VH-VL binders against Protein AF-9 homolog (yaf9). Designs and how they scored, part 27

Target 1, 217 residues: Protein AF-9 homolog (yaf9), of Schizosaccharomyces pombe (q10319)
Amino acid sequence: MAPNTRVSKCQISRPILVGNDAKPLTKEEKEKAPTDHTHTWRIFVEGVDGEDISKWVRKVVFKLHDTYNNPTRTIESPPFEVIETGWGEFDIMVRIFFAPEAHEKALTFYHHLKLHPYGPRMEEMKASGGLVESVQYEEIVFNEPFEYTYKLLSQNPIGDGHGLAVESEPDHPFSQQLEQDEADKLDFAIQEVKKTIEMYKQQVQSLQGQKSSTPVE
Key: E = the ipSAE of ESMFold2; O = the ipSAE of OpenDDE; V2 = 0.75 times the mean of E and O plus 0.25 times the DockQ between their complexes.

## First folded at step 8 (VH-VL; framework fv_retifanlimab)

Design i5 (from c7 with heavy chain V102R Q103V; at its last look DockQ between E and O 0.04; V2 from the best seeds 0.00; counts 0 for: pae O 13.7 > 2, placed apart)
Fold by ESMFold2, look of step 8:
Structure i5 (fold): chain C 217 residues (1-217), chain A 123 residues (1-123), chain B 111 residues (1-111)
Amino acid sequence: as target 1 above (217 residues)
Amino acid sequence: QVQLVQSGAEVKKPGASVKVSCKASGYTFTSYYMNWVRQAPGQGLEWIGVINPSRGSTWLDQKFKDRVTITVDKSTSTAYMELSSLRSEDTAVYYCARSGYRVKSGGDYFDYWGQGTLVTVSS
Amino acid sequence: EIVLTQSPATLSLSPGERATLSCRASQSVEYSGYSYMNWFQQKPGQPPKLLIHDASNRATGVPSRFSGSGSGTDFTLTISSLEPEDFAVYFCQQYSDWPYTFGGGTKVEIK
């Protein structure tokens, strides 16, 4: 094996979801929680369509609001999540660390924790008893990955080539600039897909909430 | 060519507020985080916070709790930092600086900085 | 938060001499062989300029006379042969943990 050999002119992407869900504490749960807490919530990083991301994600660090005990939470095995109670909405810093053998540096994401119904389907969330999800679709792009990482990610492709791209152009003196330009173009496309997926997920949440709140007679 | 252009110098009295702008060009604004860093005269650098331009969510150093608001306007590719309840120790040059957030290349480091905005707070 | 201590505060040297600047972190800034430590140069009236990222990687366009080394808690910026434009203040910066922090700086001045 040659762990320091990079695959030239190659981009591999892997989709992930970064997000939270929340619900109000039930009467029973509220009696077991701190007096001023109103909700239970869960922050997470997970794969799309059931992909097991632990094959290439080693750990996830969640940094919570400073008012939580041990606000830096390190999760080293799936599910990559933190479950807590609270009362306020705040931003959570999320850092994803890859397998050491991949020799890839960590990436940082920021997520705004949502506890209360919001957005176009606010009334539907209220009607469902305040069940809330806020989930962001993210693409992790590996530019010219080490051979080890290339083999690992190539073993589990997704869709028609979505998770793998290889450049056909020759090497250029400005490889870092080229990588950034291509990543920016991919991010344009990813943002369009993310908006569509988020819209569909909220529509699905609304339908599930309506179904769960509809009496069965 | 990546460029961050900040608004001009400001002179304020204690208790006032200031809003500094940072207009980005030469890259996709929503593909990078935007950071704010300040430097008091003759002193070192102090990180203030960061914003995700695509979603508008922020993380602020607790030292600035309730006094700093960081926002963006995606349509103009402009970030803003507002500091309220100004004190004399807030006299500093305020910088915007971008960092990577979603791609392996372009790293989570401050590769491009605005020219700085001097904010002077005097009674 | 992680405190970065730079030494010396001032380094008085002549053009052509070798400069060695130190930065020590209050805790490790390393994971999986990567050190989350950067170096910046700042001249009067200018914003900081990134020189070295991740301890040892020169940023685009930075001359080869600049090099970084170190791991864990101890880091060094070396300028192999000072040129007139290198007389400036140099800052280290960590992004291993939040909040991100900077060292107090080392001023490299002409002797």
Scores: ipSAE 0.263, ipTM 0.661, lowest interface PAE 4.9, mean pLDDT 81
Fold by OpenDDE, look of step 8:
Structure i5 (fold): chain C 217 residues (1-217), chain A 123 residues (1-123), chain B 111 residues (1-111)
Amino acid sequence: as target 1 above (217 residues)
Amino acid sequence: QVQLVQSGAEVKKPGASVKVSCKASGYTFTSYYMNWVRQAPGQGLEWIGVINPSRGSTWLDQKFKDRVTITVDKSTSTAYMELSSLRSEDTAVYYCARSGYRVKSGGDYFDYWGQGTLVTVSS
Amino acid sequence: EIVLTQSPATLSLSPGERATLSCRASQSVEYSGYSYMNWFQQKPGQPPKLLIHDASNRATGVPSRFSGSGSGTDFTLTISSLEPEDFAVYFCQQYSDWPYTFGGGTKVEIK
């Protein structure tokens, strides 16, 4: 039994991917899907560069929208994913529970499920039949981990951040491209929020203008 | 030093296509957007579109969506703007301009510009 | 699209005078404490030169006599004391939303 001792003044980090895929349902699939469902989607937690995270991840809990049957999905073995059909985008809570030997508290992430083409690659996604990929790079940091965890996680050093591949590959999703995509997503999201805010401002102004034009008889 | 060097002046007939190049140097080409802006003689500036060199993704003004193609060659750090179905109204100086990402260093403002390429469309 | 209106179209001044240029946006270009407005200077035969970004930040190498102010929809470029080299056309530009748009420009000319 690895001594239950923490490695003092040490920090170890591991990257993970949290994200979803989505595509429109075919006509045939729509017939089999619940009424109004338009897309199939997959939410997932994966290691970077094909890392098997099951060595240090015990289970992943996905909390879906309350409209789903059994909205809380517990996945105890790889692949850590949930596949569903749906019609709307919503936030999914992702809780990662670590191996008991790690003696670490679970981490919670939130992922906004993307079903529709978005961002600067919207046209490309549309051209690809509406295939959507929304992936977030997350770094899990363990402060003063137990020796077991430290040894386990130190055995597979994922690159020092130097020399990241320029483009993401299926087996190597961690890349400069992925980072850029995240930046692009953020920029796009900011723009969308701005638009939304402006729209509401205009609506409020319009309503206020209408109120002022009603003569108080 | 950051430099954007554009291709030479072009004279085209109506209905033809023109492809303007912008060679970037002095910075990481894929870390910044490349914008295209044009200016008709004696007129204001008109934004055409932008490309993410790292991904090749583009956003174009709706006015140009059907006629403009923006591309990049990462190996040569060169951006291209092709405009098809040329009209007399397309006569302008075309500029490439670098911009950053809001969430990254450098800002999303047009800090460096090419020298411009005059495209003349005449019958 | 966000329309930017610059005023005046032409500003005739003498060296040493203060220049005040206005740019009005059809929609707010402010978000999260940032104003997504740039100012450019353009001289004949040259590309635009960035003067001010984010409404009030001078670009590198820009003289202190240039200043930007404003928020929301109303922005101002001020030249505290005009130098001979400052006689040019000035454009505002928003980068809050695509498509990016430019104002029509203000020509600062010598009186």
Scores: ipSAE 0.000, ipTM 0.518, lowest interface PAE 13.7, mean pLDDT 85
ESMFold2 (binder alone), look of step 8: mean pLDDT 90; pTM 0.921

Design i6 (from d2 with heavy chain S99D G100S; at its last look DockQ between E and O 0.19; V2 from the best seeds 0.00; counts 0 for: pae E 4.3 > 2, placed apart)
Fold by OpenDDE, look of step 8:
Structure i6 (fold): chain C 217 residues (1-217), chain A 123 residues (1-123), chain B 111 residues (1-111)
Amino acid sequence: as target 1 above (217 residues)
Amino acid sequence: QVQLVQSGAEVKKPGASVKVSCKASGYTFTSYYMNWVRQAPGQGLEWIGVINPSRGSTWLDQKFKDRVTITVDKSTSTAYMELSSLRSEDTAVYYCARDSYVQRTGGDYFDYWGQGTLVTVSS
Amino acid sequence: EIVLTQSPATLSLSPGERATLSCRASQSVEYSGYSYMNWFQQKPGQPPKLLIHDASNRATGVPSRFSGSGSGTDFTLTISSLEPEDFAVYFCQQYSDWPYTFGGGTKVEIK
């Protein structure tokens, strides 16, 4: 089979995890970290259930906040991760480049870095020393992939395309339930942010109203 | 047929905020990323940011990070772009534009556009 | 950011003539055999319309008289024979790196 032939009318998918871990800096770490940094965090791209994605992923590019030195981080070998310290949450662009033999365009994901406990399990996270995990389950779909990609990705099928078990098992921690839990956390966080924004808007309006009522004597 | 319908023109004062909506129809809203682009009168195009409607995750141009919020309402298949602390330089037509591939972003083309929303910032 | 420079700023031609538009990137927009460059057409009062994606692929419904070529940093949009409806502004756009950026545009006007 010619390595450059597409498999017509075929689709193949692979799950991946895009996410971050974060924890507060220890006292010792804080002394070594830049001023005002409060957390260590890790952004990563991983296979599901320990899959080695380096077989079909060439490199991952992480675009961090511009306040970081060299905000564009290119990782060309596993683990596909960046470890940094910081104090604020921000959006990270994650671009996955595939093996040249795959002849596939890069995919981009966007991950909001979470540093602080959030969502309905916020109190649990706080009780756990402030350890935060924010992970997104993503499915990479290749339409009419080249034979190389098709063969490579067909060797270890993970699930039936929605290959997450309904419930987490000891050997398979990633499940639909876990995905739902994460979605719920995100929704909660979004609502909290909206409330906060509304509160500040009201405060600003109140302050502006007070300024207009002060008679210029 | 894929359609992106945006909210009407806005006139705002400096320092105010504006929220533009983009209602999507004719496709699965959560399967495609949504971009925001603006164009000042007689000027070129400027990319603002993108959102994954399924996850709500965003990335913004650094220029807008402090002033722009992009959100979605999945129930209504609507994307929003809010710009705060408006300046005269923010006077532009704002466009929503769909990414071209399902579950693909950041390396794709904008195949469908909204009609645009004129935001005028004047004292 | 990647800066895209389009030339000429204005191109005055007659119907039936060949139009050649240039877009130069400040750095390469290629990876793994793909050129992350798009071309758009924009008419007054309308949103941009996608013409070419990935440097050389015509979007759906785009006439064959439009073609894109180029690699690395230099890209060209060609209109083999201008039709009256082709007089508009054309933009190149890169999606190789963030932020996405557009060229300044080339206005194709009737001579």
Scores: ipSAE 0.163, ipTM 0.690, lowest interface PAE 2.6, mean pLDDT 86
Fold by ESMFold2, look of step 8:
Structure i6 (fold): chain C 217 residues (1-217), chain A 123 residues (1-123), chain B 111 residues (1-111)
Amino acid sequence: as target 1 above (217 residues)
Amino acid sequence: QVQLVQSGAEVKKPGASVKVSCKASGYTFTSYYMNWVRQAPGQGLEWIGVINPSRGSTWLDQKFKDRVTITVDKSTSTAYMELSSLRSEDTAVYYCARDSYVQRTGGDYFDYWGQGTLVTVSS
Amino acid sequence: EIVLTQSPATLSLSPGERATLSCRASQSVEYSGYSYMNWFQQKPGQPPKLLIHDASNRATGVPSRFSGSGSGTDFTLTISSLEPEDFAVYFCQQYSDWPYTFGGGTKVEIK
């Protein structure tokens, strides 16, 4: 490896999910939570399709509302998540730090915590017992990465080879093509997130059906 | 050819509001965070807040006690900052500043700035 | 929030001299060997211009006479041999924690 040498005309992409889920506290959970808290919630950064992002993500820092004790939460191993209880929706800052050998600066995302059913799927969320999900698909793009990063990502492909390197030509209408490539990736990502959400909804429905089928004495 | 062009200077009375625009060109507007920074005459720089233009999510410095609203219009690639309940201490030059490309590594922080908009609050 | 203290407030120097500007943070702005500290130059009537990012990396088009150093809480901007265009105000800025903050500035002026 030759540190501080970038691979020119190269980009590598890696997908991640940034988001939260939440549900109302059960009566048993309320007994252990502060009196005015109404929900439990989880903010997270995850790979797609079971990818272990800790191979290239060193840590994730979540900055919560100042009313939480120790509101700056540093998570150095998967799962990269914070689980809390609360009552209000607020903005959470999420910063992803990469392996030191990659010599890449951290990336920051801003996520609005959702606790209550919302949007076009509001009725579906209500039907699932108030389970709320607010998840965004992001693609992290390493543009002209250092050789270490190039080798690390190329030697640790996501299952089906997603995130392959793409070299640009010197005279290519690069900005327009890059914008179209990102739009195409976003369209694909939206469909994959929708599939994931539908799968989770079916699992919740199965659990609700399982509970309703269990005799209560 | 990244360019940030801000609206013209404003003179306001105490208690009024001002809305400053920042029109972006030469890059994909929704792929970069947009920041607002101000500078009182003869003084240093003060960060106001940031917006993700794609999602509309913001983070605002609490010093402004919800007097600040930051928004975007994606169809015109324009960011806005509105400051309400103006005080004489709000007299400053207001800048928009682009962050590095948020989905990619290797960019510079606050690498392009608007020309600034002078807001003068006088009685 | 993280307070940045710059010193001196003013440097009066002649062209060809070395300028050394200091920035001290109220707490560490370092994570795993990376310093989240930037330097800007500002001339009258102009917006700030990025000079140094992440403590020591020159921004595109910045002359090699500008260099940054330091870690943790103590950072330095050095101009090895002042040129006439270098007489300006210089600000440090941290992005380690929210809110992002700037130092009060160091004015480098002709003696």
Scores: ipSAE 0.296, ipTM 0.637, lowest interface PAE 4.3, mean pLDDT 82
ESMFold2 (binder alone), look of step 8: mean pLDDT 90; pTM 0.914

Design i7 (from d2 with light chain S32N G33D; at its last look DockQ between E and O 0.26; V2 from the best seeds 0.00; counts 0 for: pae E 3.0 > 2)
Fold by OpenDDE, look of step 8:
Structure i7 (fold): chain C 217 residues (1-217), chain A 123 residues (1-123), chain B 111 residues (1-111)
Amino acid sequence: as target 1 above (217 residues)
Amino acid sequence: QVQLVQSGAEVKKPGASVKVSCKASGYTFTSYYMNWVRQAPGQGLEWIGVINPSRGSTWLDQKFKDRVTITVDKSTSTAYMELSSLRSEDTAVYYCARSGYVQRTGGDYFDYWGQGTLVTVSS
Amino acid sequence: EIVLTQSPATLSLSPGERATLSCRASQSVEYNDYSYMNWFQQKPGQPPKLLIHDASNRATGVPSRFSGSGSGTDFTLTISSLEPEDFAVYFCQQYSDWPYTFGGGTKVEIK
């Protein structure tokens, strides 16, 4: 079969992790970091259960906040990660480029960098020294992949595409439960941010109302 | 059939905020990215940002990061774009546009658009 | 950001004539042999309509008279024979890099 033949009416999926971890800078690290930086963080793309994704991933491009020097980071070999210091949370664009032999378009993800403890386990995270992990489980679906890609990805069937264990096992930390927990954390964080925004809006309105009521004597 | 239906025209004063909605139907809302694009009268198109409806993750053009918030309501398959601190230059038709299957390779181009929402900012 | 320059700004033609529209990017919009360039048609009072994606692929329902070509930084939209309904504004758009950007548009008008 010509190496460039697509497998018709076939889909193949592969799990992937997109996420970040972060921790507060030590005193020593803070002295070496740019002014106002408070955390070290790592954004990464990884295979599930230690899978070497470099077999089918050519490179990963991370687009950081524009305040960073060279905000576009291209990683062409494992580990597909970027390590930086910072003080604020921001959205990172993650584009995964596949092996040339796959003849597939790049796939884009968006990850919100988390630096601070968040969600219902916020207090636990604080107690653990402020270590933050924010990881998204993603399934990449190849529609009618080329035969090369199909063969390559079929050799290591990581669990039936639906095969996240319901519960986390010691050897398989990624589960539906873990995914749900992460979703819950995110939802909680979003709600807290919304509340904060609303509070500030009200404060601004109150201040503006007070300025208008001062009679220009 | 895929449809994106946006909220009606808005008239706002400078400094105010506006929230535009985009209701999606005819497809799985959480499976596709939703983008916001605006077009000033007689001008070109300007991309504002994108949201993953499944994750709620967003990315905004640097120009809008301080003033734009993109959100979704999964239960109603509706995307929202809120723009604060409105200026006269914000007068434009705002479009929602679907792009790409979130978990699939093959394309992230704007294949379906809302009808547009005119936002007029006038003193 | 990637700046897209479209030329000409206005193209005056008659029905049945060939239209050639150009879009030049300030930097390459290619990755892994894909050109991340799209073309849109916009009529007055309507949203843009996708015509071409990835430089040369016609979107669903787009007539065969529309074709896209090009690579790297230079792209072309061709309408082989203009129909009355083809008189509109055409935009190129890149999604190779963020932010996504549009060209200034080419107005195809009736001569």
Scores: ipSAE 0.661, ipTM 0.839, lowest interface PAE 0.8, mean pLDDT 88
Fold by ESMFold2, look of step 8:
Structure i7 (fold): chain C 217 residues (1-217), chain A 123 residues (1-123), chain B 111 residues (1-111)
Amino acid sequence: as target 1 above (217 residues)
Amino acid sequence: QVQLVQSGAEVKKPGASVKVSCKASGYTFTSYYMNWVRQAPGQGLEWIGVINPSRGSTWLDQKFKDRVTITVDKSTSTAYMELSSLRSEDTAVYYCARSGYVQRTGGDYFDYWGQGTLVTVSS
Amino acid sequence: EIVLTQSPATLSLSPGERATLSCRASQSVEYNDYSYMNWFQQKPGQPPKLLIHDASNRATGVPSRFSGSGSGTDFTLTISSLEPEDFAVYFCQQYSDWPYTFGGGTKVEIK
């Protein structure tokens, strides 16, 4: 199995779409919906260019307004979406949980549900009978992923490879967490080297420090 | 060095509004979530909500949603929390706190806090 | 909403003694072998200070006498040998589910 080490000085970016669409209920749909509901809507997390993100996404949790039954919705297989009816716009929490093999913590997005025409495309939305889309393109950044995870993401590029960005040796680390982690690793390595030096002086052993070094690629 | 510097103490009457500011420095403001947490005298900590400074998107604890607004000004690296319809039980120290990176996988823990802003609502 | 119950409410100890603080969650705060539980220290008139993130990882600059352990619903903060500056209130905090919640605190005070 792959060793339990991170690929140092490496960042992989993977695009996703987070958003909602909505439309007014038809007369027929309104007869079957709660009396005060006016729209049907769908919130989702999707891959770009047909990517099956379930290879690296295990589940998505959507937290809806407390007026919905079971407002915390957990979707464990694609399509990662929730379809509902409603009348009001509200904020939805979207949390993406990764496959266990990725060894990554969940990532959270906050999305404001849009039901009514808005923004630069407002007139276009009105002309389409009130069909509304509010979709954000997001890039998920994996900093120094484990080797198994790196291989999984690298071997499944999107389209002809345009959807996978790998940045080797970034000049400015993407995250303060990475900087803090490297400092902690360095402090530990220094202490291990000092212990090794004392052992070597007593027992003539090879010097070895455990600095934050790993193979790159 | 990361710093979060909040506006000064406020004294308000019931029914008024208050707006607390939190100016960030020492990091890329739009790359980390910004949170608001309050603590009434002698009480525990209560999370109010969070904003993605890059997108402006928020999530607010349902207990506060009707009365609280969280915003940012990217040009000044400043977050704001406004609480309306103040009552005496809103007397508390209000903190801003930075948390997880908005795009990177990882923890969402409050690693840097502002000094706190005491809001006193006199009855 | 996940309720965090801390015990004891007050721990009266002397410098040099070991402190053991408990935090129990009303449901599991774990996913993919990660615990979504943190610990904070708060002194009077100061904001909370992050001590331990994700159950067992010391935050930058936190002395090695602080350690965290536990999983699932049961978590412990240990201070191996109390220093004068360690007498404070300690809070656990979960970020597994929304809203994020804090425990009621354990006050560690001079006996």
Scores: ipSAE 0.470, ipTM 0.758, lowest interface PAE 3.0, mean pLDDT 82
ESMFold2 (binder alone), look of step 8: mean pLDDT 92; pTM 0.938

